# Miniprotein binders against q53ft3, part 19

Target 1, 195 residues: q53ft3
Amino acid sequence: MFGCLVAGRLVQTAAQQVAEDKFVFDLPDYESINHVVVFMLGTIPFPEGMGGSVYFSYPDSNGMPVWQLLGFVTNGKPSAIFKISGLKSGEGSQHPFGAMNIVRTPSVAQIGISVELLDSMAQQTPVGNAAVSSVDSFTQFTQKMLDNFYNFASSFAVSQAQMTPSPSEMFIPANVVLKWYENFQRRLAQNPLFW

## First folded at step 3 (miniprotein)

Design sR23
Fold by ESMFold2-Fast, scan of step 3:
Structure sR23 (fold): chain B 195 residues (1-195), chain A 96 residues (1-96)
Amino acid sequence: as target 1 above (195 residues)
Amino acid sequence: GKIRILVVTTDPRLAREIWEIAREEGVTVWIIYKESPEEAIRIAVEKVKKEGYDGVIVIGVPEEVVREIEEEAKVPVVRVDSPEEAEEAIEELLKK
C-alpha cells in the first residue's frame, strides 16, 4: 500500500506489515537522513473515513524505540514530505505502537504507518515543523522521489527472453515506467501541485 | 546468444532514446539511473560482475572513467552524450 523514499536511496515499496492496521519501513544509517517521503502506491485506497498516521522511531540509549508523530497521509493527500533531522533527541509522542516489543540495531530507525479513523487523526498533534509545506521544497523532493522510483523500477527490468512464467508475480514493461516518468515530470513542470 | 547491454545514466532523459533504438535493433537493455557519476561507475562494475552483461553504455560520466569501467568489468563500454550518439553506441557494442 505504501512507499517510503529517502533522498539518494532506492525507494522502498515493501513495508513490513506488523498488524492488520500497522506497517513499518526500516531506515538503516538513519543519522545521515534529513528528509523522508511517505506516499500511497495509488492502487489500494484507504477505506472511507480512514487515513494513515505517520510515525518516526529511532533507538534510544537502551535500544528501545522512541516514536514521534510526523504527520498524516490520506486519500485526498496521498504523499507527504517530512524533515527528520533534529528529531533524534526528543521523547516520543503518544503512539499506537506501544504494544509492539521490536528493538532494532542502534543505527536503524523506522517509519511506522498506522491506519486510523480521520476523526481520531484530527485530534493528534505532530512534532513541530516535521511536515514540509514549501512549494519549492515539495517540487525538489518530488523530483528526487520520481528519480528514485524510476531507478528502483529500472533496476528490475529484464527482457521477455529472461523471464520465467510465474503465476504469483506480475510484471510491467520498462517502457511503461519510462513513459509514466516522462509524463509525470512534464506535468510537474507545468503545475507543481497537479497531484 | 542474445546481447545484453547495461545502461547506467545520471541523466534519465536519454534513457527513452536508447530504449527506442534498442527495441528497433532487437537489442535488450537494462537501464539504471544513479544521481551521481561516482555511484554510476560503482553500480556498472557491480552489475556486470554479478549479473553478466555483454556491454555497457554510460551517460553523464567523464570520458576518462570509461576506461576504468572497461578494465574492471572486462566488457566493452561506450559513453553517450547526446541522443544522436545512441544508435552508434549500440552498433559499436554489437560489433564486439
Scores: ipSAE 0.000, ipTM 0.088, lowest interface PAE 18.6, mean pLDDT 68

Design sR31
Fold by ESMFold2-Fast, scan of step 3:
Structure sR31 (fold): chain B 195 residues (1-195), chain A 96 residues (1-96)
Amino acid sequence: as target 1 above (195 residues)
Amino acid sequence: GKIRILVVTTDPELAWEILKIAKEEGVRVTIIYTESPEEAIRIAVEKVKKEGYDGVIVIGVPEEVVREIEEEAKVPVVRVDSPEEAEEAIEELLKK
């Protein structure tokens, strides 16, 4: 349902489902990460009245997980960019992952997505410095993300003669990815905040 | 062997829905995106003759495309324009 991307890294689209309403992405070598993008794949919408709360977790100096609310994704705003640099020394807030026994490597951070009622989400406050601070910074990061995703997806391209999906695999034609890339780039040029 | 269905679509989101249903039923699916009905006919006929599909699903094209592909490729063809029609289309092709 979800994707997670770090500038300069391959996009992740296979979240670990740790509960019916909770999903996690691992972020290895998180100390080199400044921004993270979380987005919906666009194939399956949230149920009516629901959305996703996005959390960031890192190990503190004692190896204990610290969870912080970054923001939200919804059907109306299915992607968001978060700045995580500067959050690594903060205190964790209350979080819905507290009752879960998630085993984590001390050097690996995580992005958590909790599917919650929109009314519940409206009552929560994300950490203040998670939002991207300027349009120029946002545009530069978005362009790099766009290029990274397109390059990643196109690396899986197969010739027409080889394009035979099995029951356990899904394939997307390269021309569909190219059309998405071109449309996204066009829309981004018209309004950088359209997504 | 497993049944093979070719999906030629102007709507990749709806094609994804068909792929999910086909996986549950053990049917193999190849999806091709196209911008035009004329391209859809050409692609479908070429792919069926070259690679041997048992049926074709077309999405987002007029009724005329169905008949022309059936006549040239000589396989069953079904048109789908909504997610609710996806499962029925797969079942129809399996019956033929």
Scores: ipSAE 0.000, ipTM 0.098, lowest interface PAE 15.9, mean pLDDT 70

Design sR32
Fold by ESMFold2-Fast, scan of step 3:
Structure sR32 (fold): chain B 195 residues (1-195), chain A 96 residues (1-96)
Amino acid sequence: as target 1 above (195 residues)
Amino acid sequence: GKIRILVVTTDPELAWEILKIAKEEGVKVYIIYRESPEEAIRIAVEKVKKEGYDGVIVIGVPEEVVREIEEEAKVPVVRVDSPEEAEEAIEELLKK
């Protein structure tokens, strides 16, 4: 139902379900992460009156998880960007993940999603300054990822003169990648919410 | 294989021609597309200062700002307006 994205990493779309209403994503090497995007896959909406509370958990100096409420995703706002770089070593929020208070690996954090009533979510207070609500920040993040991916993909390009026949390999023309990059960048500039 | 060239372009088709020639010459290029010349100028200077490149090729920016970009970025900058100029631009940067 959910996806989790960190710049420069493979997108995660297979959350670990830990309860009927609770899902987690593992974030290895979280010290290198500044922002996390949490989004709904668009296949299955929340039931009427429900949404998802998004939590971040990191191991404290004793390896115990510290859970903090970052914000929310709903059918009306199915994606959110969160800044996590300032939340390490802070105090934990009140959270519904009590049964998951297990000692963690020091470099692995988690994103938790709890499916809750919208009325219940309205009573909760996210930690200060975690949510990145501006479309400009999302646009800058997305442009940086597009630039990085395009250059990564194009670094593997070879001319036809350099190609060796390989029936087991599939190729895409580099020009197709360039056209995708151009079209996506243009559409993003016109409307950051187009996709 | 030591030389790194940044290509900042408002014309992605022309950047594709530069990529093809760079691959044949064994030169590493990094391409950034921006819709406006103003954004292209800004990102060229920013990227050189942050990531370090040996030279810059700019496409779709006015000729009169090329020297300004070169002075601010402190690396050679060449402007390309047509596919025929792509090889000459790469060779110009390799001279330095």
Scores: ipSAE 0.007, ipTM 0.366, lowest interface PAE 10.0, mean pLDDT 74

Design sR33
Fold by ESMFold2-Fast, scan of step 3:
Structure sR33 (fold): chain B 195 residues (1-195), chain A 96 residues (1-96)
Amino acid sequence: as target 1 above (195 residues)
Amino acid sequence: GKIRILVVTTDPELAWEILKIAKEEGVTVWIIYKESPEEAIRIAVEKVKKEGYDGVIVIGVPEEVVREIEEEAKVPVVRVDSPEEAEEAIEELLKK
């Protein structure tokens, strides 16, 4: 499974699965969003030779979806930050979501993740300026994201006795989240672009 | 990897430990959480038949039903009760 984070908003970890290999996150009020982070939760890795192609979709002036390839996440690079400001007026790229009937509302954008062969992903070209390369932007957003995610995850920490089991639910131990947070913060201090 | 292991668990914390060990050993695992042992047994058999796994690790399932799952799923099944057993379980499935 995947997570999606926008600075200043609650992290999303419950993607809508629209096909065996396709997942979608809704981004309401997308006009106020400059950056999004897509990451793997670390509970289930991609099968060998596979990765995730990350797409961004917004409604054009006619209300039609415009899908654009932002980049990729893989077992070796399980998180990526994308700048989507400026893409909202861009042209759509080819995408694997086809004629899928995904329910949309005005002013709601989507992040789509398509699980694909690494060889196929290597032949694709993401839209320009999507990947963030500015150290200052990375540092500010990453620190804010890190704090927001840790606070969000911690707010849902419960004991075994308080858990309400569900057949489709996955859980991450709170201690693992804390250890990840501390390690990530240490590595970020050494190199803001390490992730 | 070439080998695919299904992990069906009623204990998400122990499943996390298995995922960590599997990653260290270069093994791909697919994890499913179920609220009850009975549901875990049913889904283990169903998923193996539908999606083709080479082995199954079950957590929170009584020892006496492990053989029943093996007989229906037609793949090796190993039960894990503690984090210390995780590495041995993966190694056992790799041998078979």
Scores: ipSAE 0.000, ipTM 0.093, lowest interface PAE 17.8, mean pLDDT 68

Design sT11
Fold by ESMFold2-Fast, scan of step 3:
Formats: sequence, C-alpha cells, structure tokens
Structure sT11 (fold): chain B 195 residues (1-195), chain A 99 residues (1-99)
Amino acid sequence: as target 1 above (195 residues)
Amino acid sequence: SPIQEEFEELMEEARRLFEEGDKERALRLFLWAARLFLKAGDPESYEKAIEYAEKAQEYAEEIGDPRLLKLAYRLMAIIYRAMGDEEKAEEYREKAEKL
C-alpha cells in the first residue's frame, strides 16, 4: 500500500496495520529527522471517493503520543513530502549549553495513515508549514534523499557481499534497490510535481 | 540511461572515498556496481560491468594488495563467461590464479 522514506535510512514499505483503515510506520531516533516522504506503492489504488490522511506523532514528556495532521495522499496526488523538524517538541534553536546534554533518551515517532472519505479530509486543517511547496526545493530534496538512500543501501550491500556471498541473514537484494530507484526516478522525470 | 546515471554517481562516490584514504571501500563499491550490471543480464549491462570491474582493478593495482586484485580478476572472468567470451574469461581466471 504505502511507502515511507527518510534520508539516510532504508525505505519502509511494510506498514503495520493497526485497524482496517489505519497504518503506521515507526521512526526511531526521530530527533535527527527533518523530512519524511509518504507515497503510495501503486499496486492498489484508494476506492473512489477515499484518500489517506497523513499524521505524525511523537512522545510527549509523559510518553503519550501527540498526533498532528501533516497532509494528505490521494489517487491524484499519491506522494507528499513533509517537513517535521518544526513539529518536534523542543526543536527550537540550540545554544552551546543545550549541546552539552550528551545523554539522549531513545525516542520513537510514528507516521500514521488513516484511510478516510475525501469529504471528511476536506474539512480538516493540516498543521502549518508541514508540506513542502517549492518545486525547486522539492526536486533538490528528493534528489538528496535518493542519493542518501542509494549510498546507504550500497554501503550495506557491499558490506554483506564482502562477508558472505550467500549470507544466512536476510538482506535487501541489490536488484530490488535498483528497480525501486528506477521507478522513483521515472515518476519524478515524468512529473516533478507529482506530490 | 537512468542506470548509467546511477552508476556514474556511484563512481564519483568511490573516487571521493579513494581520495579520502578509504581506498578498499571504494574498490569494493566498484565491484558491487559491476555485480549489479552483471545481474541485469543484457549485453549493454555486461559492457558496463566490465568497465566497473576494470576501475576496481586500477584501484587494486594502486593499493598494491594482490587479494583485492584477485577479486577484480575473478569478477571479470565471470562477466566475460556470461558474455560468451570464453577466451577472455580463461585469461582473467589464470590472472587471478597466479595471485
């Protein structure tokens, strides 16, 4: 159904289904994340009149999730880039004394996708400034994310190939990475504004 | 070609790593690229696989490690065999064996 991509991390294509209409991706170490891409895999379209509302959650001081609406994906707009750095608790400018706090509590954020009626989605207001609106900045950002993903995947594949040609541990086949990269580049070239 | 553009980026990254002194990692990245083209299985990809294996050979020669050079030779032998060039496949197999 859906994919979730963060620069420098492996693409996630296996969302956890938590209800018939709700899907979740985990984002560990979310404090290092500035942007997230959410996209449809293209295998199964939304039913007519439906789309996906995209939410971001992070743990508050009590460990409870705080959900924020980022935007939407639909059959007509099957991908979107979201800036989440400004939405994280305590994300303000860091001063030198803030940087001295070297002990970090592990934190996990989530991307949630809720399949909803388009009419219901039209009545909702996403948090301000989450969606990336500039064509040039989107193209540059997407290229950097592709480069980071490819470099990470390549480094991983090389490491695995060095140790064992046929390792017992499961890993991403190189041809799958290539196929995904080609499909993404093809879509971007056909419509740079496909979000 | 989108695949060619992708691998040109890989080659640039490998050169950067080589210049920064991580030469063995850069070499292994070129070998990985060659294996990807080998898996693609078409004549144009086989030619690209040889090109990247040759780059790995050049870097192995500069590093001076016969074990790394042997890896490049063995991969070239496999690629030439896949291309149906048995003469060159045997040539590179013998080169690898002598290291």
Scores: ipSAE 0.000, ipTM 0.078, lowest interface PAE 20.5, mean pLDDT 66

Design sT12
Fold by ESMFold2-Fast, scan of step 3:
Structure sT12 (fold): chain B 195 residues (1-195), chain A 99 residues (1-99)
Amino acid sequence: as target 1 above (195 residues)
Amino acid sequence: SPIQEEFEELMEEARRLFEEGDKERALRLFLWAARLFLKAGDPESYEKAIEYAEKAQEYAEEIGDPELLRWAYLNMARIYLRMGDEEKAEEYREKAEKL
């Protein structure tokens, strides 16, 4: 139902379904990630009146996930860009072994998507500055990602051409990603607020 | 939804492109990228604009289409002109005219 994209990495299209209404993507080495894109694959729309709340989680000092609301995706706005660089584990938290530096937090964070009623989503407040929602911010983010994104898509195309498809694996062909990207940019040029 | 319909059409076309390799579409994406960075107007973005216009030029040369190569040259000229490099802008404009 959903995809998750990080500049310079292979796109993820196979979310782990952890409940009927909850989906998760793993983000290894999240300390190197500044932005993530969450989008709907377009094959299965949300039921009328529903959308997806997008969360970011990282392990706290006890290894327990801390979930933060980043924003939303809906049938009318099926993709969203989020800045997570300020939300990584360890910042602003006291740790019992901080002075000893003997406990290392796992480097895997998660993006969670919860299918919720639009009315419920409207009452929630995402963490400040996580969503890239202004025209200027979105344009700047798009420009910054272009180098990594095209290289990523091209490298995926090479890998895809050389790989044998597995029935248990889901993937998006690089050419589909490139055409989606071109169409997205065409829409952005026509109306920067089309989302 | 329009997004679902559009994505499904992309999936269908992707199968064909896997086998053929659409270099012309890649060229258009590079030229679009160059124009987007040009709009940002800062030195780092100008450097990226040049990089992508150069990639478009390389693809145009590989394709062998003079019109695509002309588009790449004209985009290069626009970038250099915006940077204040009138000499290089004129050089690329002349290259385009010679095709």
Scores: ipSAE 0.000, ipTM 0.081, lowest interface PAE 19.4, mean pLDDT 64

Design sT13
Fold by ESMFold2-Fast, scan of step 3:
Structure sT13 (fold): chain B 195 residues (1-195), chain A 99 residues (1-99)
Amino acid sequence: as target 1 above (195 residues)
Amino acid sequence: SPIQEEFEELMEEARRLFEEGDKERALRLFLWAARLFLKAGDPESYEKAIEYAEKAQEYAEEIGDPLLLKRAYFLMAWIYKKMGDEEKAEEYREKAEKL
């Protein structure tokens, strides 16, 4: 019913059903994961009045799973993006010299989906910084694009403004816009996940 | 308008980030909002663009980042130019050039 996507990894579409209403995806090497996308495959809708609560689990210092609510998916909102980088244990504990216990396992986290009543879901509070809205994602991308364009154009405009005797005028030639576009596309090709 | 509603939501996000101490991200959101109002191209939107660019200037001054401050100054110069205030446009362009 569900899919799970991590950038740079094969999409998972075969969740393990661990109970009538519960599904799990394994996330090996989770320390390298920043974002997880959870989505419905679109074939089977939730029953009337129900949705899916999305949880993240990692092993604590004793190896016991710690579950945190990330957010929700519903028939009306069948996909969600979650930031999990701030939820991992050991963040800030890594040093150049060994604070790591190399024998301490496991390195596998899980995404859990629990099919619940919408009324029950409304009573739950997700972890504050886990959910990433499409608006936030587009805001980050748009800020990157606009900053890159403005930095490029501003650098050129300053040079031209210093040379001209008309200091009240600012201008950007069309070829500068083309140059910016080509540079931005090259950056995307080098690292398509930079945004 | 849909654009105005989007800006208001982003400004609430920027205010929350500023209060939480993430002033640089709040600054970048204000710069983004100012550029969107500038793009809208009407006198009322230009006034909103100035408002958000001024907030970005204040945050850049607090952070102490001359490059972000320079961007805010150039943006303000462009907005004032579009508003027909050539004296203010020159003032901010000169401030940017000093950085």
Scores: ipSAE 0.000, ipTM 0.082, lowest interface PAE 17.7, mean pLDDT 66

Design sT14
Fold by ESMFold2-Fast, scan of step 3:
Structure sT14 (fold): chain B 195 residues (1-195), chain A 99 residues (1-99)
Amino acid sequence: as target 1 above (195 residues)
Amino acid sequence: SPIQEEFEELMEEARRLFEEGDKERALRLFLWAARLFLKAGDPESYEKAIEYAEKAQEYAEEIGDPRLLEYAYIRMALIYERMGDEEKAEEYREKAEKL
């Protein structure tokens, strides 16, 4: 039903079902992970009125799981990107042996997905800074679309001397396309989140 | 402002395309105008962005092309998202998905 992707690792598509409505993915060596993508495989939709609450869990200094709500996936929004690097810094950094080189076993975190009523999900507040931008994905898509449009339009540009007048045709000057493209690129480069 | 100058040039071209019956090209220019207003980032510009995205939606409905209608819905979702209206943004994303 679900997939989990970490950059530089093999995609996981076989979540462990730990209850009728609960699924988990193991994240070994999670201290090296900055972002996690959770998505639906598209084969089986959620039942009507339901969605998935996405949680992140790491072991505390006593080995007990600490669960944090990252966000949601639904039939209408079947994928989400989460930044977990800020969430995995624990109380262990304040332990009294800070001056000693303590050998630790590899830590295993989990991504948990709980199938819940959409109304229940609307009542919950994800931890801050966990939801990373759909904005970046849309910015990249828009830039690629803009590049494709500019390149395509420019491939049909002709000098004024090559134009044959046609009363039914309208033309956008190539320099007008270039001006707004350059202005868009400049603003995008200055702050991708501005738009 | 550079945005205002580019906008006015595109809007005049879009109006001429509409009057000459080339509604699909006018629709695409209205979507680009909405994009320029979205980039301006102030409340008045967001209202203008919605206005032009709505015109694009009307043209798409008249043309009867669901792909063009999807483009208009996506643009409206992005504008509402930037305005902080997550409920409206989700509504338009859902409309686009259902096409």
Scores: ipSAE 0.000, ipTM 0.080, lowest interface PAE 19.0, mean pLDDT 67

Design sT21
Fold by ESMFold2-Fast, scan of step 3:
Structure sT21 (fold): chain B 195 residues (1-195), chain A 99 residues (1-99)
Amino acid sequence: as target 1 above (195 residues)
Amino acid sequence: SPIQEEFEELMEEARRLFEEGDKRLALILFRRAAYLFRLAGDPESYEKAIEYAEKAQEYAEEIGDPRLLKLAYRLMAIIYRAMGDEEKAEEYREKAEKL
C-alpha cells in the first residue's frame, strides 16, 4: 500500500501492519537519516473521505516510543518528504557538557501510517518544520527514479530466443534489478538536491 | 442476512491468516476491499469495493498464492451478489471452489 524511501538505502514497500488501520516501517540507524519519503504505491487508493496520517517514532532513554505527527498523505497528495533530523530523542535539549556521545549505540526508529478520516486529520497539527515537501520537487524525483529504472532494465533485457521460450512470459535477468539499485544509490549520493 | 453471515465467515478466515503472521500485500488489499464492502450501502460503494477486491486478486495471482487467491474470489462473489450481479457472483464462487 505504502512505500518508504531513505537516501542510500533499499526502498521499503512491505510495511508491518500492526492494526487494521495502522502500518509501520522500521528505520535502523536513524541518527544518520535526515529525510524520509512516504508514498502510496498508486494502485490502491484510500477509501473516499480517508487519508493517512504519518508519524515518526524514536525510543526515549527508557526504550519507550515517542510518536510525533509529521504530516499527511492523501489520494490528492499521495507522497510527502519529511525532515526528521531535528526530531530525534534528546536533540537540542542536552547541556553542552552532556552532548558528548563517547560510544554510539545502534538505534531503530519507525515511520507509522494511520488511516484516518480526512475531517479528523484536518483537526491535527503536525510538528513544526517536519514537512519539506514540494509537489514539483517530489514529482521530478519520482519521475527520474522511474525513468532510471526503466532505461537501465531495458538495456539488459534478453530476447526469449536466447532462453527456453514461453508464449506468455517476459524475462528480466535477476541481477539487473540489483545493478539498477546500486546505480540509483550512487546517483542519489552525487545529487544532494533530491535530499 | 445470509450475505452478511457469509461475509463474516470469510473475514474470520482472513483474520486467522493475518494473526499467523501473513502480512503480504495481497492480504492487505483483501482487507481493504472487505472494509469498503462493510461500509457500502449502495451500488456505487459496492463498485468501489469490487475494484479493490480485483486488485487483491491480481496481486495474489502474481505471488502465486492459492490461499489468498481463493479469499479474493470468495470476496468478489459476495460483493457481486450484494450488487445483484448473480451471474458474476456464481462465476467467482466456482473459481474459488476450483482452488
Scores: ipSAE 0.000, ipTM 0.087, lowest interface PAE 22.3, mean pLDDT 67

Design sT22
Fold by ESMFold2-Fast, scan of step 3:
Structure sT22 (fold): chain B 195 residues (1-195), chain A 99 residues (1-99)
Amino acid sequence: as target 1 above (195 residues)
Amino acid sequence: SPIQEEFEELMEEARRLFEEGDKRLALILFRRAAYLFRLAGDPESYEKAIEYAEKAQEYAEEIGDPELLRWAYLNMARIYLRMGDEEKAEEYREKAEKL
C-alpha cells in the first residue's frame, strides 16, 4: 500500500505488514540518511476517515527500537518528505508499535506506518521539523531524478569508445553532459521551479 | 540496470501523485524526464524521451490546460527534431500553434 524512497537508493514498494494496520520498511545503514519520502501506492486508498501516521525508529544501545512520529499521509495528501537527520539520538515517543517485538539489526532503522483514525492523528504532534514543505518536496524529487539520469547517461558514455560510428546516431561528449548537469544543479539551487 | 530501475520507480511514484491529486507535479516530472533523455542524445534515450513525453501529453490532456498541452507538444517536437524527423517535428509544432 505504501512506498519509501531514500536519495541514492532503490525505492521500496513492498512494506512488511506486521499487523492488520501496521507496515514497516527497513532502512539499512541509516546513519547516512538525511531524508525519506513516504507515499501511497495508487492501488489501495485508506478507508474513509482513516490515514497513515508515519514513524521513524532506530536501535538504541540495547538494540531496541526508539520510535518517533514524523508526520502523516492521507488520501488527500498521499506523499510526504521527512528530514530524519538529527532525530537518531532523540527521545522516544508513545506510539502504536510499542507492543511489537520487531527483530532488528543494530545498523538498520525503520519507517513505520500505522493506519489510524483522522481524528486521532489530529491530536498528535510530530517531532521537530521532520516534515518538508511542498517546494522542498518538489526540489528533492527533481534532484533525485537529475542524479539518476546523469548516472544513467554517464554509464553509456563509457561504452561508446568501443563502438563503430553509425551515421544515424548522434553522440554527445561526456564533458558536455557533465557541464549541463553542473549548470542545472546551480540553477535548481537558485530557483527550484526554473524549469 | 539498477540505475534504470531506480529511475523507473521514481517515475512510477510521479504517476501515483497524478492519480491521487498532485497532477501538475506529476506532469512536470514526466515532462522534465523527457527533456533530460532528449539531451542525452542516443537512440535508447530518444525512445525513453518519447515515452515520457507521451505520458506528459496524456496528463496535460486529462488536466485540460491548453498551456500544458502546448508545452507537451513542443517537447515532442524537439525530440523528433533531435532524431532527424523534421516531418514529425513540424506536425507537433503545428499542433502546439493550433492551441
Scores: ipSAE 0.000, ipTM 0.156, lowest interface PAE 14.2, mean pLDDT 66

Design sT23
Fold by ESMFold2-Fast, scan of step 3:
Structure sT23 (fold): chain B 195 residues (1-195), chain A 99 residues (1-99)
Amino acid sequence: as target 1 above (195 residues)
Amino acid sequence: SPIQEEFEELMEEARRLFEEGDKRLALILFRRAAYLFRLAGDPESYEKAIEYAEKAQEYAEEIGDPLLLKRAYFLMAWIYKKMGDEEKAEEYREKAEKL
């Protein structure tokens, strides 16, 4: 239903469904992430009167998740850009050795999407500077990433005759990547907000 | 960390080369960056990484692109620095900066 994109990383389109109305993306090495893009794939729209609340979670010093509301996606606004670089540090420990006390804290953050009533979403206040909403910037960025991904993936293409026997490696047929690229291009051209 | 910083620099270099349409060189750099990152701390891995970096330099020289050559030189400088060869690291850094 949803996709999650970080500059320089593979796009994630398979959210983990953790409840009937809740979906999660894992963000490994989140300290290196400045912006996250969340979008709808356009395959399954929200039911009438419903939308998605977008949350960001990172582990605190005790490994407990700290959830923050970033913003919303709806059928009318199916994509949003969020700046998370300012949200990761938190207040932390005030004692002089606070930074030295970090032990075995996982470096994996999460993006959570909760399907909620639009009326309920209107009652909530997102974190101030997290949302960076620009449909044109998002569309341009997405088009560039899509083109770069397709070109990059295509550079790995080899014919069956040229394949090196590597049972441990996963191979994706080039035509599957091409079909995905063409479908996404068509969707984006028909409705830039299908995301 | 220093390793993370160098990995990010390599990924940015590969991304820039990709944007310039040099997909084969970008592929070599991506594979090399992944290899260095995954096997960091293994001396055998650094020797193999330098082999890939030398291939990137050779390719850049063949196509006669100063920007691609500059990127290859910086890549080699980072690898030699990881191998503890400060003199070669500085040599390649100077070569890159002159382009």
Scores: ipSAE 0.000, ipTM 0.081, lowest interface PAE 20.4, mean pLDDT 64

Design sT24
Fold by ESMFold2-Fast, scan of step 3:
Order: C-alpha cells, then sequence, then structure tokens
Structure sT24 (fold): chain B 195 residues (1-195), chain A 99 residues (1-99)
C-alpha cells in the first residue's frame, strides 16, 4: 500500500505489516539520511474517513525505539516529504577511561505508518520541523535527489578504451544517463506533479 | 535565510565544476541555484534567479547543446511566470519549442 524513498537508495515498496493497521519500513544507516518520502502506491486507497499517520523511530543510547510523529498521508494528499536530520539521536556514548566499554547505538531507524480515523489525526501535532509539505519544497527536494544521483552515477564513467569486456556485466553510456536526467528535470520544471 | 545559505553553497559548487571544465554539471547546478532563489519568494530573490538563469543560458549557448539551452529557456519562462510577467514567459516558451 505504501512506498518509502530515501535519496541515493533503492525505493522500498514492501512494508512489513506488524498489525492490522500498522506498517513499518526499515532505514539502515539512518545517520546519513536527511529526508524521507512516504507515499501511497495508488493501487489501494484508504477507506472513507481514514488516513495514515507517519512516524519516525530511532534507537536511543540504550537501543530502545523512540517514536516521533512526522505527519500524515491521505487519499487527498498521498505523498509527503519529511526532514529527519534534526530528529536523529546523534553520536554514540563514550567514556574518557573506558574505550572497551563503548556501547554502540544500532544504526537502523524505522518509518511507521498507522492507519487511523481522520478525526483522530486532526487532534495530533507533528514535530514542527519534520514536514516538508509545499509543492515548491517537494520540487526542490526532487531536484536535489536527481542532482545527487547524476553526480554519483557519472563518477563511475569510463572511456570505451578503459572498459573490460564481460558477458555478464552491463555498461550504460554516461551520456544516456545525462539525457534521461535532463529530460526528467525539464518535465519537473514544467509540472512538479507529473509523476 | 536557509534558502540563501543553500544557494550560496550551490553557487560555490557550480563555480568549482565550471573551472574544472565540467560545464554541463556546472550548468545544472546554476539552474538549481536559480530555482532556489525563485522559491524564496521575495523580489530580490526573483531578480537573482533571473540573473543566474540568464548566466545558465549563456553557458548553454557556449557549450552548443540545444537541450541545455532549451532547459535554460524553460527555467526563464517559469521564473517570469512566477513574477507575473506572462509576456516574457510566453516568449521563452516559444524559444524552447523552436530548439
Amino acid sequence: as target 1 above (195 residues)
Amino acid sequence: SPIQEEFEELMEEARRLFEEGDKRLALILFRRAAYLFRLAGDPESYEKAIEYAEKAQEYAEEIGDPRLLEYAYIRMALIYERMGDEEKAEEYREKAEKL
């Protein structure tokens, strides 16, 4: 029913259902994540009067989950962008005289989605700096993701002379990636909601 | 503002890439920087967005890539549309279509 996207990572579309009305996505290496996009896949809408409350969970210094409400998704607003960089637990614990006693905080966070009544959702207050809810903010985030992807992909470009032939290995010309990137940017600039 | 800070960072990265000879990546970052200024929503930011979009247009012409020039024209059209200048917005849309 839901998808979860982090810039520079493969999109997740298979949430773990942990209860009749609750779904979870794992976010490994969460300290490197600035923004998360949560969206509905469009195949199954929420029942009338229902929506999804979106939560973020990170492990505290004892490894216990700490949940925070980020915002909501509904049939009318089926996607949302959240800034989580300010919500992370931060650095691990260290002692001046006990390097052998350093406890490492697990690096896996979670996005949780709870299907709730819209009336119940209206009473809740999300963390103030988490939601990135305007179309302009969404466009800005998407452009940053595209720029980061293109820069990453192009860093692997090699000339034809440097390629090592292999039947099981595929290569994509760098200019094909650039053409796709430019076409996508053009379409995004004309209509931020085209996707 | 946070948007102004982000813009300055992007402009420095764009200049670095341009100087290193990667004009294509520099142009993409100039377009992004101009867009961020447009999103700031104040008159000074719109003027700066136009300035950098025009710079991106010049670089696209120097590179000689019609697609980059088309994208620069589209960016100009969007900024003028946001400013309420429909005549200039349409002018730049026409220029993009001719490429």
Scores: ipSAE 0.000, ipTM 0.086, lowest interface PAE 20.4, mean pLDDT 64

